# VHH binders against o67189, part 8

Target 1, 350 residues: o67189
Amino acid sequence: METTIFQFQKTFFTKPPKERVFVLHGEEQYLIRTFLSKLKEKYGENYTVLWGDEISEEEFYTALSETSIFGGSKEKAVVIYNFGDFLKKLGRKKKEKERLIKVLRNVKSNYVFIVYDAKLQKQELSSEPLKSVASFGGIVVANRLSKERIKQLVLKKFKEKGINVENDALEYLLQLTGYNLMELKLEVEKLIDYASEKKILTLDEVKRVAFSVSENVNVFEFVDLLLLKDYEKALKVLDSLISFGIHPLQIMKILSSYALKLYTLKRLEEKGEDLNKAMESVGIKNNFLKMKFKSYLKANSKEDLKNLILSLQRIDAFSKLYFQDTVQLLRDFLTSRLEREVVKNTSHGG
Key: E = the ipSAE of ESMFold2; O = the ipSAE of OpenDDE; V2 = 0.75 times the mean of E and O plus 0.25 times the DockQ between their complexes.

## First folded at step 1 (VHH)

Design d5 (framework vhh_7nfr_2; at its last look DockQ between E and O 0.11; V2 from the best seeds 0.00; counts 0 for: pae E 5.6 > 2, grease 27.6 > 24.2, placed apart)
Fold by ESMFold2-Fast, scan of step 1:
Structure d5 (fold): chain B 350 residues (1-350), chain A 122 residues (1-122)
Amino acid sequence: as target 1 above (350 residues)
Amino acid sequence: QVQLQESGGGLVQPGGSLRLSCAASGFTFSSYDMSWVRQAPGEGREWVSSISDSGGYTYYADSVKGRFTIARDNVKNTLYLLMDSLKSDDTAVYYCAKEDYYWDESGYFDYWGQGTQVTVSS
């Protein structure tokens, strides 16, 4: 069976399918999460999560077939994450794959959901074990929603709560989140709480509420903007951090750490060392961080990084030795950088 | 006002063919996935087929796979179901359905009009 998450969700809870094993994949992960939340609500304590990277082979096979030990033989909903890691543990041996396929085919007591965090390509779906799962079970896809559909979903949620949202407020919210349903859910829920008695959302109100995130996330946003030389936005984010009570020392600590790592990477790059290995040597092992640090290296020369480090040391010294306000020193630094960028020759883009 | 108007049903003998159409208005048709849902006398609603907003992806119930083809014309705001090798089990009222979502729910169908009756009989 091949179907959409929309059709599957609607039919599964009204007329349970004959199939027992399902693959959930797609670009719109929020829809998969919503389905699984409803599944957990229905099954309660009979909702079981397995992590393919942590579970042993024998524990995995037992979990697929075993029903409740006490209190009756009630079926379970078994949800499997990191299935690719489980396949890696089994290796490329044909007998192991055949055993897995046989066990999945013979699931009769439970429902099994294999969850992927991305859309699977046709090649992957046509390869074992998913090829066999498609024949005796189901492949369920959560296709990306269009911008128009996401907009209407958000509008409907506000309308359900009796809230009217202005067009400019809605467009701002959609752009701010990049039409990401997970982020939109968090922001919409905050806005609903905010508007509980007012029932109208203006652009000003959305702007006031939507930027409340954890202090660590906000500090990393500030550092990102500064290292990419977007000093105007960095100043705005800095003002927000201070208004929310973020300690200046925390900002300085993170910024100094990044500057030093970047300077070290520039030195290793000059010596012809492999950039990926160099990044790992300074503790940058995550692909997202590697991508960010590559952009910072492109945006900053070795001299830029040296001057940044010296400026940060000067700010620290003046705040400690002369009791000057760290925030004001940092603001002055950013303003100075912004002024220099204005007079800079832009004929050579970077 | 969202409206879906089905047409093209009728009486046909087993092995025959029919082409159903659904004229959509009141929403941006090209932005929504569309489905065909049928209901036989005394039975519940059964999903038949879905097509993505661009037409790039199509999905079919096992009971109709290989016999039915779903298609759409986003310029004309029209959804189609081409039905070949019809069987008596295909006898039902066929509804054109627009996908919709509620917050905290994966989705539900919106459908308008009276549907179109398909009767397969010898």
Scores: ipSAE 0.038, ipTM 0.526, lowest interface PAE 6.0, mean pLDDT 80
Fold by ESMFold2, look of step 2:
Structure d5 (fold): chain B 350 residues (1-350), chain A 122 residues (1-122)
Amino acid sequence: as target 1 above (350 residues)
Amino acid sequence: QVQLQESGGGLVQPGGSLRLSCAASGFTFSSYDMSWVRQAPGEGREWVSSISDSGGYTYYADSVKGRFTIARDNVKNTLYLLMDSLKSDDTAVYYCAKEDYYWDESGYFDYWGQGTQVTVSS
């Protein structure tokens, strides 16, 4: 079956389907996170997370077959991240895929959720094992919400609390957050707390209250793009951050913090440390953030991270000791990295 | 102002067919999932069918699967319910409903029409 995440949520928590295996994917990752949060609330200690890049074939099949320790009556919710990495470990042989499909088809006591951090293309969904999961289980898509729909969600939240928001204040908030639902939820809740007694929000008030959170969220988008080596998009986001008045040293602090954490994680991996425990030791506790850091570790070698850290230290030193423009130093750094990638792509692309 | 106007109800024999329509105005129709909900005399409202904003996904209550077809025309801003093989149990007022969502909960209907009566006589 194929369904949207909104429709799936309406039925799953009230009258669960007979199907047991689901693929969750889509552009609106906030909706997937919301569903999984509700799932965790429902299942409590019976909510289990598997990491496809860490778990062996034997451990995978054992986890799908397990019942509660004290009886067989409790069902579990098994959530699988990085399923693509698990598939790589199985290889591309048809017999191995057939065995996986048979195991997934025979899940009877548990619910299994295969979670992707992006929207899958038709080619991916038409390939085994996902083609078979669409048949005996379900494909759940979280599509991007329209800007009009997002605007109405925000208006309804303010109206729910009896708060009148001026139209220019609302439009500013939507533009500031880029219509990002996670950022909007945080900012709207802060604005509701701010306006709890006066019950009105003006443009100037939104500008004062919302500014600091947008700085941090936008900077994390920039850091994500840089660490995944999307330098062209990173340059565009940097220009946006500066136009919003975000201080370049805040950008440097967050990027340097991530780079140092990643370098530390590389060293701990070399020592044989468990990656999930290592991530928690550097303050990375959220499962989606762990998934992102695993992606950063794949995209960057230890030497890449060392060179990045050294470059950031030089930018910081030139900014402080020689009063050089930090924004221009960052822009020059990114432009140099982009130019190296363009040369590689044109030489390989013929 | 959001308005939903149902039409096409009436009296029909068991096994008969009806086509319900819902004209929508006052909102961007193509941005919202739409539903049909019915209410039999003395009963609560019962969800019948839903259709995604693009029309790409349709959903049916088990009681109407295979007999009813939901459709939408985003150019005419109109929702349809094509009802075949009608039974006496289908007798109800049928409402067109606009779905809405809170950030942390399943969608609910924030606007619905005045309804159109469908009566299936024995």
Scores: ipSAE 0.018, ipTM 0.507, lowest interface PAE 5.6, mean pLDDT 82
Fold by OpenDDE, look of step 2:
Structure d5 (fold): chain B 350 residues (1-350), chain A 122 residues (1-122)
Amino acid sequence: as target 1 above (350 residues)
Amino acid sequence: QVQLQESGGGLVQPGGSLRLSCAASGFTFSSYDMSWVRQAPGEGREWVSSISDSGGYTYYADSVKGRFTIARDNVKNTLYLLMDSLKSDDTAVYYCAKEDYYWDESGYFDYWGQGTQVTVSS
């Protein structure tokens, strides 16, 4: 049975469903993120995240196995990202899919949330293993909200804070953000902060405070800034990303991928290989990306890239093994780099 | 202080109808989404229905879809639940609940009424 994320959320946090395995997908990822945030709050230490592209098959099944040697195991919420990549790893063997389905079907005590970052197509939902999951679990869809609904959400937020927004101002804000919930959240928060002493927000005020849609905070922007060694801006963007609800591990994944590719390219370049060919060999085929990567290569030595990779590995290890705050680790990393640059600049200027 | 007071519950025969009301005070009623939640004996609380602040959007649990209608009067600060084709399984204490905003707080519902008993029995 397919349910909306709103219905599902209301049901889940009041009377938990009998089903244990759910697929979360949809056009409005913000709603999914919001749900997951609440889920994390509810389960605390019993909230577990699995990355399908990183986890082995054995690890995956172990994580889903309810065989707690220790009888008193608290109900867990297991969130699975990049499930498609995991499926690709399993291959096309029917037996493997059957095994997976069996494991998912046998989940009895824990909740499993398979999260997709896009709306699944009918074909995807009708294919195994999702077809089977739909039979014994639930499919949850986060549909795009109507403009009117979004408008109401924004208005409610302002009203809650005792702020009256002029109609023209509100419309401007909505248009500026393109009705993007993540962007709206950020802008609304900014405006609320701005209006702390004012009960009325005018169009002029909104124009002054609100950012243009073109300043969409993208993980790629962060990565770009980091790789170009603009650490100060990178820190700002990082904070924005986190505020938007982007999981730090997603950021890490992209950054690690880029770092590894760059390191590979640097090595190939040292061997005398054509850079364009080398880029294509590591999957960089888009001209825009090629241009960016060229810039990154210019900005980073082989040693820089090596150090970056090592740092990222450490952050990953500390996050996964010691459960340290990934965001803080990233901040520390950036701050450390920034400090080093400042020292270098002061030593050369004097 | 936020206050929610349910009324309209009672004993009804299967197939019958009831109208629940919830009087709200202590907050800007028209600015919040509202919900009905029910709790059957020996069971946990179950979400039944929600309505947006303006009344433009309504949501229903599958168990009550097509039978129940949620409505609100923002001038009277009152939430309604029209229950038609009642079944024995609908027997529960029905609570009016104020919804929290999606953007900020951990709880979906921040305030509840005392509830009104609905009994469907032949």
Scores: ipSAE 0.110, ipTM 0.596, lowest interface PAE 2.5, mean pLDDT 85
ESMFold2 (binder alone), look of step 2: mean pLDDT 80; pTM 0.807

Design d6 (framework vhh_7xy4_2)
Fold by ESMFold2-Fast, scan of step 1:
Structure d6 (fold): chain B 350 residues (1-350), chain A 121 residues (1-121)
Amino acid sequence: as target 1 above (350 residues)
Amino acid sequence: QLQLVESGGGLVQPGGSLRLSCAASGFTFSDYYMAWVRQPHGKGLEYIATISGSGDSTYYSDSVKGRFTISRDNAKNTLYLQMNSLKPEDTAMYYCARDWEYDSYEAFDIKGQGTQVTVSS
C-alpha cells in the first residue's frame, strides 16, 4: 500500500493494518517523529530500535522475528534507522538481497518500521529491496502540508492577532520561505511582534523585517529596488543598511554577482535559449527567484546591465576597500540615476 | 505570558563548546516537542534539533549531527543545546521554539528573543 502519514496514523492506532512492514519517508520529518512518539507510547517495552550501521545480519533477522516475552508472546514495534547502512553491509549480492526480502515478507508477529530521514527518490523506491516492500507492505509518506493549507495557517495566525496582511506581502513571505513550516513559524512570530500595535503588514514591511538581522535591514530589498530602477527607494534602503552596520562591500558583492548573472541570462535570452533552463544553469532554481530575475531582465537592457557592471567596477577601484568612499560613490551613482529620471519627468510638465 | 527565554550564547574559538539554555513558562512544557533553530546574519532560519516531550526521541540536522546534543529538564521547564566542536559556520542567533502539534491546524507556536553565538578566532 501507499498512503500519507496522516491517514496511516489515524488507521494504525484504531484498526491496525494486515501489512507488517512499512517504510516511513518524507520531507516533513516532524510528522514521522510524532507518529513514532505515539508508537513508543503504545508499545512501551515492546518498542525496539535497531541501528542498521551497528547491527549484525543475524541479530537483525532475529529481532524482526522474535516477539516480546513481557506480557506473554506479545508483538513488538521494531523501528529501523540507518537502513541504507545495513544494505551497504549486505553488498550487491543477489542471494543476500533475496534473503532480506524473504525475511521482511514473512514478518507475521511484529510491526516493522523502516525510517528514512529524507524523502526517497522514485529510483530508490523502484529498486530492491523497497520495490518488494511496496508489494507486501506499505510505503508511508510524510508530505509537507499543501501550499494552500500552509497559506491558510499563516493567514489564520495573523487574523487571530488582529493583523491585516496585504496579499502581496503574504505571498512574498510564503515564496521566500519555500513554504517551510519551521522558517514560517519563526518569521510569522517576528512579523506579529513587529505589527503588534498598528495591526497591518505591507509588502514593503515584510521585505524589511523577514530574513533581516534587525527590523529595517534587508540587503536583498536594496538589490531588488536598484535592479527595478526605483532609485529613490534604493537610496533610502541603502542609508538604513549602513546605519544598521551592513558593510557596503557586502552590498557591492551581492549586486555585482546579480548583475553578472543577469548579463549572462540576457545574452542567452537574445539568442533564443530556454530562459528557465538558463536560470538553472547559473544557480537560480527557486521559483520565487526565477520570477524576480525575469522582472530584472524585463527592466534592464543588455546595455543597462553592462553599464551597471562597469559602474560597480569603477566604484570598487576607487574605494580601494575603504568603507566611507564606497558609500559615497554608491550614493553618487544612485543620485545621478535619480536626477536623470527627475529631469526627464519634469520636462513634460512645461 | 507565554514566554521562551534563551541564554548561554557568546564568543568562542573554533573547536570550542557552548551550552545554550531556554527557560519556558506559560504552558505545559512536557506536552510539547521543542526545537532549536538558528539564523545566521542576513540569512534565513535553519532547523538544528528537535526533542520529544518526554525527552526520549531526538532528531538533528545533518550539519550538526554528532556535534550538538539537545536535551530537556521537564522539572525545571528548561531546554538545552550542548554545542561541541564549534565551527565558524555555526555563528548565528539561536532560538528556542515550540514544535507544532500533529493534529492541529495551529502550526505556529511561540519563539524566544534569541541568544547570539559567534565562533571566530
Scores: ipSAE 0.000, ipTM 0.150, lowest interface PAE 15.6, mean pLDDT 77

Design d7 (framework vhh_etentamig_d1)
Fold by ESMFold2-Fast, scan of step 1:
Structure d7 (fold): chain B 350 residues (1-350), chain A 125 residues (1-125)
Amino acid sequence: as target 1 above (350 residues)
Amino acid sequence: EVQLLESGGGLVQPGGSLRLSCAASGFTFSSYAMSWVRQAPGKGPEWVSGISYSGGSTYYADSVKGRFTISRDNSKNTLYLQMNSLRAEDTAVYYCAKEYSDYFEGSLDWAFDYRGQGTLVTVSS
């Protein structure tokens, strides 16, 4: 069977499927986590987690085959993470993969959930063992919601509570959270509580309420603080992003993109190009982003942006060519910027 | 833009049959699961049936199981609902919907994006 996480979640707990083995994958990981949370609540002590990178082949097969000896045959939910690493342990031998497929096909007493932390490509889904799992089990996909759909969901949630939100305030909230559904849910609930009565929710109000939450950080907040030269707060936010599992290369990618666009805008401005047209030429079409980029341009000289780009290129080169820690290189860069601000103030007589 | 155009509704006697159609455009139809959702006058929306992107898996609300059949033709970008043994309580506006996550709410309004006026089904003698 093949289905979405939404349909699967809706039906699994009321009309249990005959299939016993499922692959959970997709871009919208929070929906998979929500399903697994409900699964853990239902199965309690009969909810078992296996880590494919740690488990032995014998332990793996035993876990899939076991039934309870304490009260008869009791159904278990077996959740498998890092299944790809388990497949690497089986190696390239056809017989080992055939044994795995046979064991999965013969699961009768338990439900088995193979969880991926990303969307699987068609090549992987059409390759063994997932090709066979699709035939006797189920493939469950957590598809990403479009940015427009997320925007409409957030807007509808406010309207249901009698709250009108300004377009700039809404765009700011969406950018602040990076369109992350979990963070948006938390921020929307806070803003609804703040509003309490029917009001127009303005950009200033969203900035006061949303920015005050230290636990809701995203890469755009880090980039914003860095480009506005608030290096002390940028360092703090960087530490939070890393602790939340945000990959350093994702931070570098967004920061590099912004730095290059800003530098291009400075050059176009020097050539006498209209700033609004220049911003659209580099992909900045949203009014909120245009206002942010104007602030960044005001806060940074052409030389500042050139030095930022060169520093980012050096960090990228050192992490790739010399296997240096990207996070430490980025921290060193921010610390250097902070020290330069101190020197600049001292040099100008305070 | 996603566009969904429902048709096939009408007046039918209890015990009768109707076949609803939904013409989809503005997205890769074959890549998405589809659903039928109905809304009776003065009531909230009720999910009726769902079908996977390939048509290999189908799901039904208990109120319609055994009476309704969902199907799709990916070559025509069309979704169908065959309704048999119709009852007075099946009277509603029927919408086809591209399936979405309802993370913010358990509300079906959040889960499904309907794009048309729907098609009215009236079951009466």
Scores: ipSAE 0.000, ipTM 0.182, lowest interface PAE 13.6, mean pLDDT 77

Design d8 (framework vhh_7nfr_2)
Fold by ESMFold2-Fast, scan of step 1:
Structure d8 (fold): chain B 350 residues (1-350), chain A 126 residues (1-126)
Amino acid sequence: as target 1 above (350 residues)
Amino acid sequence: QVQLQESGGGLVQPGGSLRLSCAASGFTFSNYAMSWVRQAPGEGREWVSSISGSGGSTYYADSVKGRFTIARDNVKNTLYLLMDSLKSDDTAVYYCARGTDYEYYWEGSTDYFDYWGQGTQVTVSS
């Protein structure tokens, strides 16, 4: 059989399939992990993990055997990781590959799950041993959920807690997180805690909470990478922020705020001020932010911070005075910085 | 090959502070939520804290709220646990783990981590 992880997850625990061997693969690894977590909960001590890169051929076949324990056959769930590495051990041995297929076909007492950490290509699925597994077992694909299905899942989670969320509030949350299931899960939990007493979640409330999230999740990652001088990753994150509808002015405002605070801290550090007191004086009271700012101070000289501030002021001026695109000016800045670091690293034989 | 390696454990007096680190390799660190889990002598594993891939969202067990801070450095592929106001009850082996155990929130599961470090011992004693 061929099915989606979403449908398989819903039915496996209520109406177990006749097939005993399954391949789990796909782009949405979060859904595969969710299924396996539930599987482990159900099977407990009867949940067994095999690592294809570590296990011997003999141990593998023993683990898949239908050998009963005295007092009856209790069903087990056998989960196999790194199956591709196991296949490499069998490679060039046609008879051993045929034996593997026969052993998998004859699984009757247990369920076997072959887990891949990526989406398998059609060529791999049509090659042995997976071609045979598709015929007597199942291929379960964790495709990336459509935006519509992600929206319905989020709405359902709010509804399960008796929370009514305004449509524009929901859309804002979805766009802010870029429809990332893991981020949505964390934000939905936070919003549920916030709204539980009122049972209503408005756009203004989501914007208040989501502004903090946008600053910490989307814009903070960009600022973090830039201040730690990972310009290549910063460029990629910048593109994501713009695609999420984060306004360039918002990015500039947060980045400028951080740069100014860091420069002030460098100045206070030179005067011998206690760093923890100095951080609190510029509004950095959270231990997480204090740790981050310590890393930024270590990565940047006073001159680096001065140059960053001047560059940000230039970007602001050019966008306002010359009507140039702020995003393109930020990209140009990051690209210029990346080129300087690449030259430095290449010269040292990295 | 995914590897997680903890460091920074040791002996500390009650009220003291420690900083644990976890060096991650073999995967795109910023794409994964990370967690700290501890195991006291003779006890089961207890979830301590989780942090989202970007570092923007953090979550703490009630037993450590206000005392511990989880943080990450996505450039260095390192997870941190900053532990303040340590108590004897904090004595445990601390494990770095990939993922988060509160996936039960959406799917009814109570504990899921796909990779674990070897652990680092923290002893709080006078």
Scores: ipSAE 0.010, ipTM 0.169, lowest interface PAE 8.6, mean pLDDT 78

Design g1 (framework vhh_etentamig_d1)
Fold by ESMFold2-Fast, scan of step 1:
Structure g1 (fold): chain B 350 residues (1-350), chain A 123 residues (1-123)
Amino acid sequence: as target 1 above (350 residues)
Amino acid sequence: EVQLLESGGGLVQPGGSLRLSCAASGFTFSSYAMSWVRQAPGKGPEWVSGISGSGGSTYYADSVKGRFTISRDNSKNTLYLQMNSLRAEDTAVYYCAKDLGYSSGWPEYFDYRGQGTLVTVSS
């Protein structure tokens, strides 16, 4: 059997297949992880993980064929990682590979899932032992999704929670994330939590909540002002965020993420890489974010970004190790930056 | 309530070392496998290392094998990551997480992940 991870995930838990051994591979690893999470939830204590680089040959075969004495044991879900390393351990001898294939073919009491962290090519799938697995088991592929399929997946997630999202709100979310499944997962979860009572999401609400932790204040406004070196306005926005109840650690997480992306872009710029291609490599794909990051890069030298990162690390360390107030440490940082800017502007130089 | 608090990050020169810690509370620490997950600038989360509840089994991503060592102290409810021979590409925010299974390809759900600790490898 050959099928997609979407079809397999939909049917496995309702109408389990006759096949007992499956290969999970593909480009959209997030979808494979989603399936395995559901599998672990269903099987609980009967969910077993095997690591091909660590497990002995005999332990491997025992785990696949094990049955409990004294009463009925429920079937197990056996998930195998690093299967390629197990194959190296067996060597290239035909007898050992034939034994492996025979054991896999004769799995009756358990379900076995061989998980790859990348998409397998036709050459790999047509070689033993996967060639034989394809004949008696299943090959499940998590192919890269089209924009239309991603849109439908997001709509389905909102509908499952009873949330009605406006068309304009949905399009805004999809475009702003560049159809990235990882970013979409995080933003959709945030929006579901926000709309848990009301069950409606408007464009204005998505604009406030997506990429923000509050509907009335925007952490990204603070980050924008800080990166553009408008420290006076940044201080005022920080006070507003704290007054509204935004946790300081949420501010630190977003700011640290931006600082690291900008520093990486400066390094790529030094190597002479095309800026648009460099931005895409760090996950900045939509035109609005590219415009913003170009402004940040223009406003900050590599040394400025390095000093920002060092200051953020100091704030994080002092708040955790010495129980210092994160807000006060951020205020002190911004005040010091403002003072430095004033000194620079009044410096004559000659 | 599950709480995880990471610490030990900082600025280090290439080739240097750092030791990360994660203080866990609100659950029976020794009963759960734990992982370190990192998020580098502009990239998605990457699973780094995993350790069984007893500490008897450890697992590593290919990118860190031979350089990083995961360990735990169940008496102190603390997870550790010893990072040696650090490279610029190790620059990331490092997170402590409860693990559904040790995977080299993709991180588990982050519901019990802490605030993270920033590691910067630069001259």
Scores: ipSAE 0.000, ipTM 0.186, lowest interface PAE 16.6, mean pLDDT 77

Design g2 (framework vhh_surovatamig_d1)
Fold by ESMFold2-Fast, scan of step 1:
Structure g2 (fold): chain B 350 residues (1-350), chain A 121 residues (1-121)
Amino acid sequence: as target 1 above (350 residues)
Amino acid sequence: EVQLVESGGGLVQPGGSLRLSCAASGFTFSSYWMSWVRQAPGKGLEWVATIKQDGSEKDYVDSVKGRFTISRDNAKKSLYLQMNSLRAEDTAVYYCARGGFYDSTGPFDYRGQGTLVTVSS
């Protein structure tokens, strides 16, 4: 059989296949690690790891055929790493390769998993012994996942637990993790635990629970609030960032980058460029980030963005030239903007 | 005999930097994913960073991303962790580990004795 890690993982633990020998390979190694972790959980002391660079030929063949002495002679899950090194150790002799293929074909008491740390090319899969393994066993591929596929996997995880996630909440989670499966696993697990009773996740809840101490997420939350002119909340988030040890220069770098991109977008808009195309030209390709930048453009005039850039440049200069605390300069900036907004909002009230 | 020997830990002030090294022996270093894991006092093991055999892929726990850099030198059979902008919460024993398994996905098959990093004023 030839199948994907998704199909294999879905069926193996509920309806085990007749095949006993499998090759696990692919670009998305995290998915292979996830499968092996579930396998180890299921088999316990009957989970055996073999290292092809270290094991002798005799020990290898014995390990494939023997049932576990733990758990009352039950079947084992035998996981083989560095199989390529084992093949090099066997050499080029036809007789040794034929023996290996025969032993693998005759495995009936255990499950054997040959794990590769990378995606195998068609040439490797068509050569022995993998060519023969494909005929009597299975080849399982963990292909690189598209962003859309990762989104679907995350949604499926929430749906399996009966949790409804708002579209904006999901896009926020995906964008800020950069579609990294390891980070997504950690954050999704936290969010599932949080929503275990209520079964609903809003954007506000994801912002509060996921990444609450993450320097990246907290900085983006700060930038969002500042660009939407919610200076009171921005001040509170800034205090949290500093208490978590976030470097002020990193905050300034992200702010300056966003302000410059927004200013560029205002210029392209004046030239009659399509907004979606303009956003992609400055590196804004994700739908969630596009929606956020559209909101920032509506909240800020070209003059607002120019003044923000100049203010950020002054803060940078003052911190360097006068050895002033960057955080205090940034707080002063936000406080002055808050005071200006209060004056504007109350001026016609007398 | 698989051996992993860490070095480079020490006492450093918040905002400081340290470079950790790991010397590997007893196996074909270039054939393995390698990782750094840490254990803060009174807490469990936490995966920090991982690197592919050829260095083409790297992953980090979110809290160190942008501050830490994992690298390797296959000719010298060495693994490195450059730690910048250190915080009190980075205080831990840091272990070099063979394999790319994450804390949440399972154990590493071998780890060194560790090197202590203390971030304190």
Scores: ipSAE 0.000, ipTM 0.142, lowest interface PAE 20.2, mean pLDDT 78

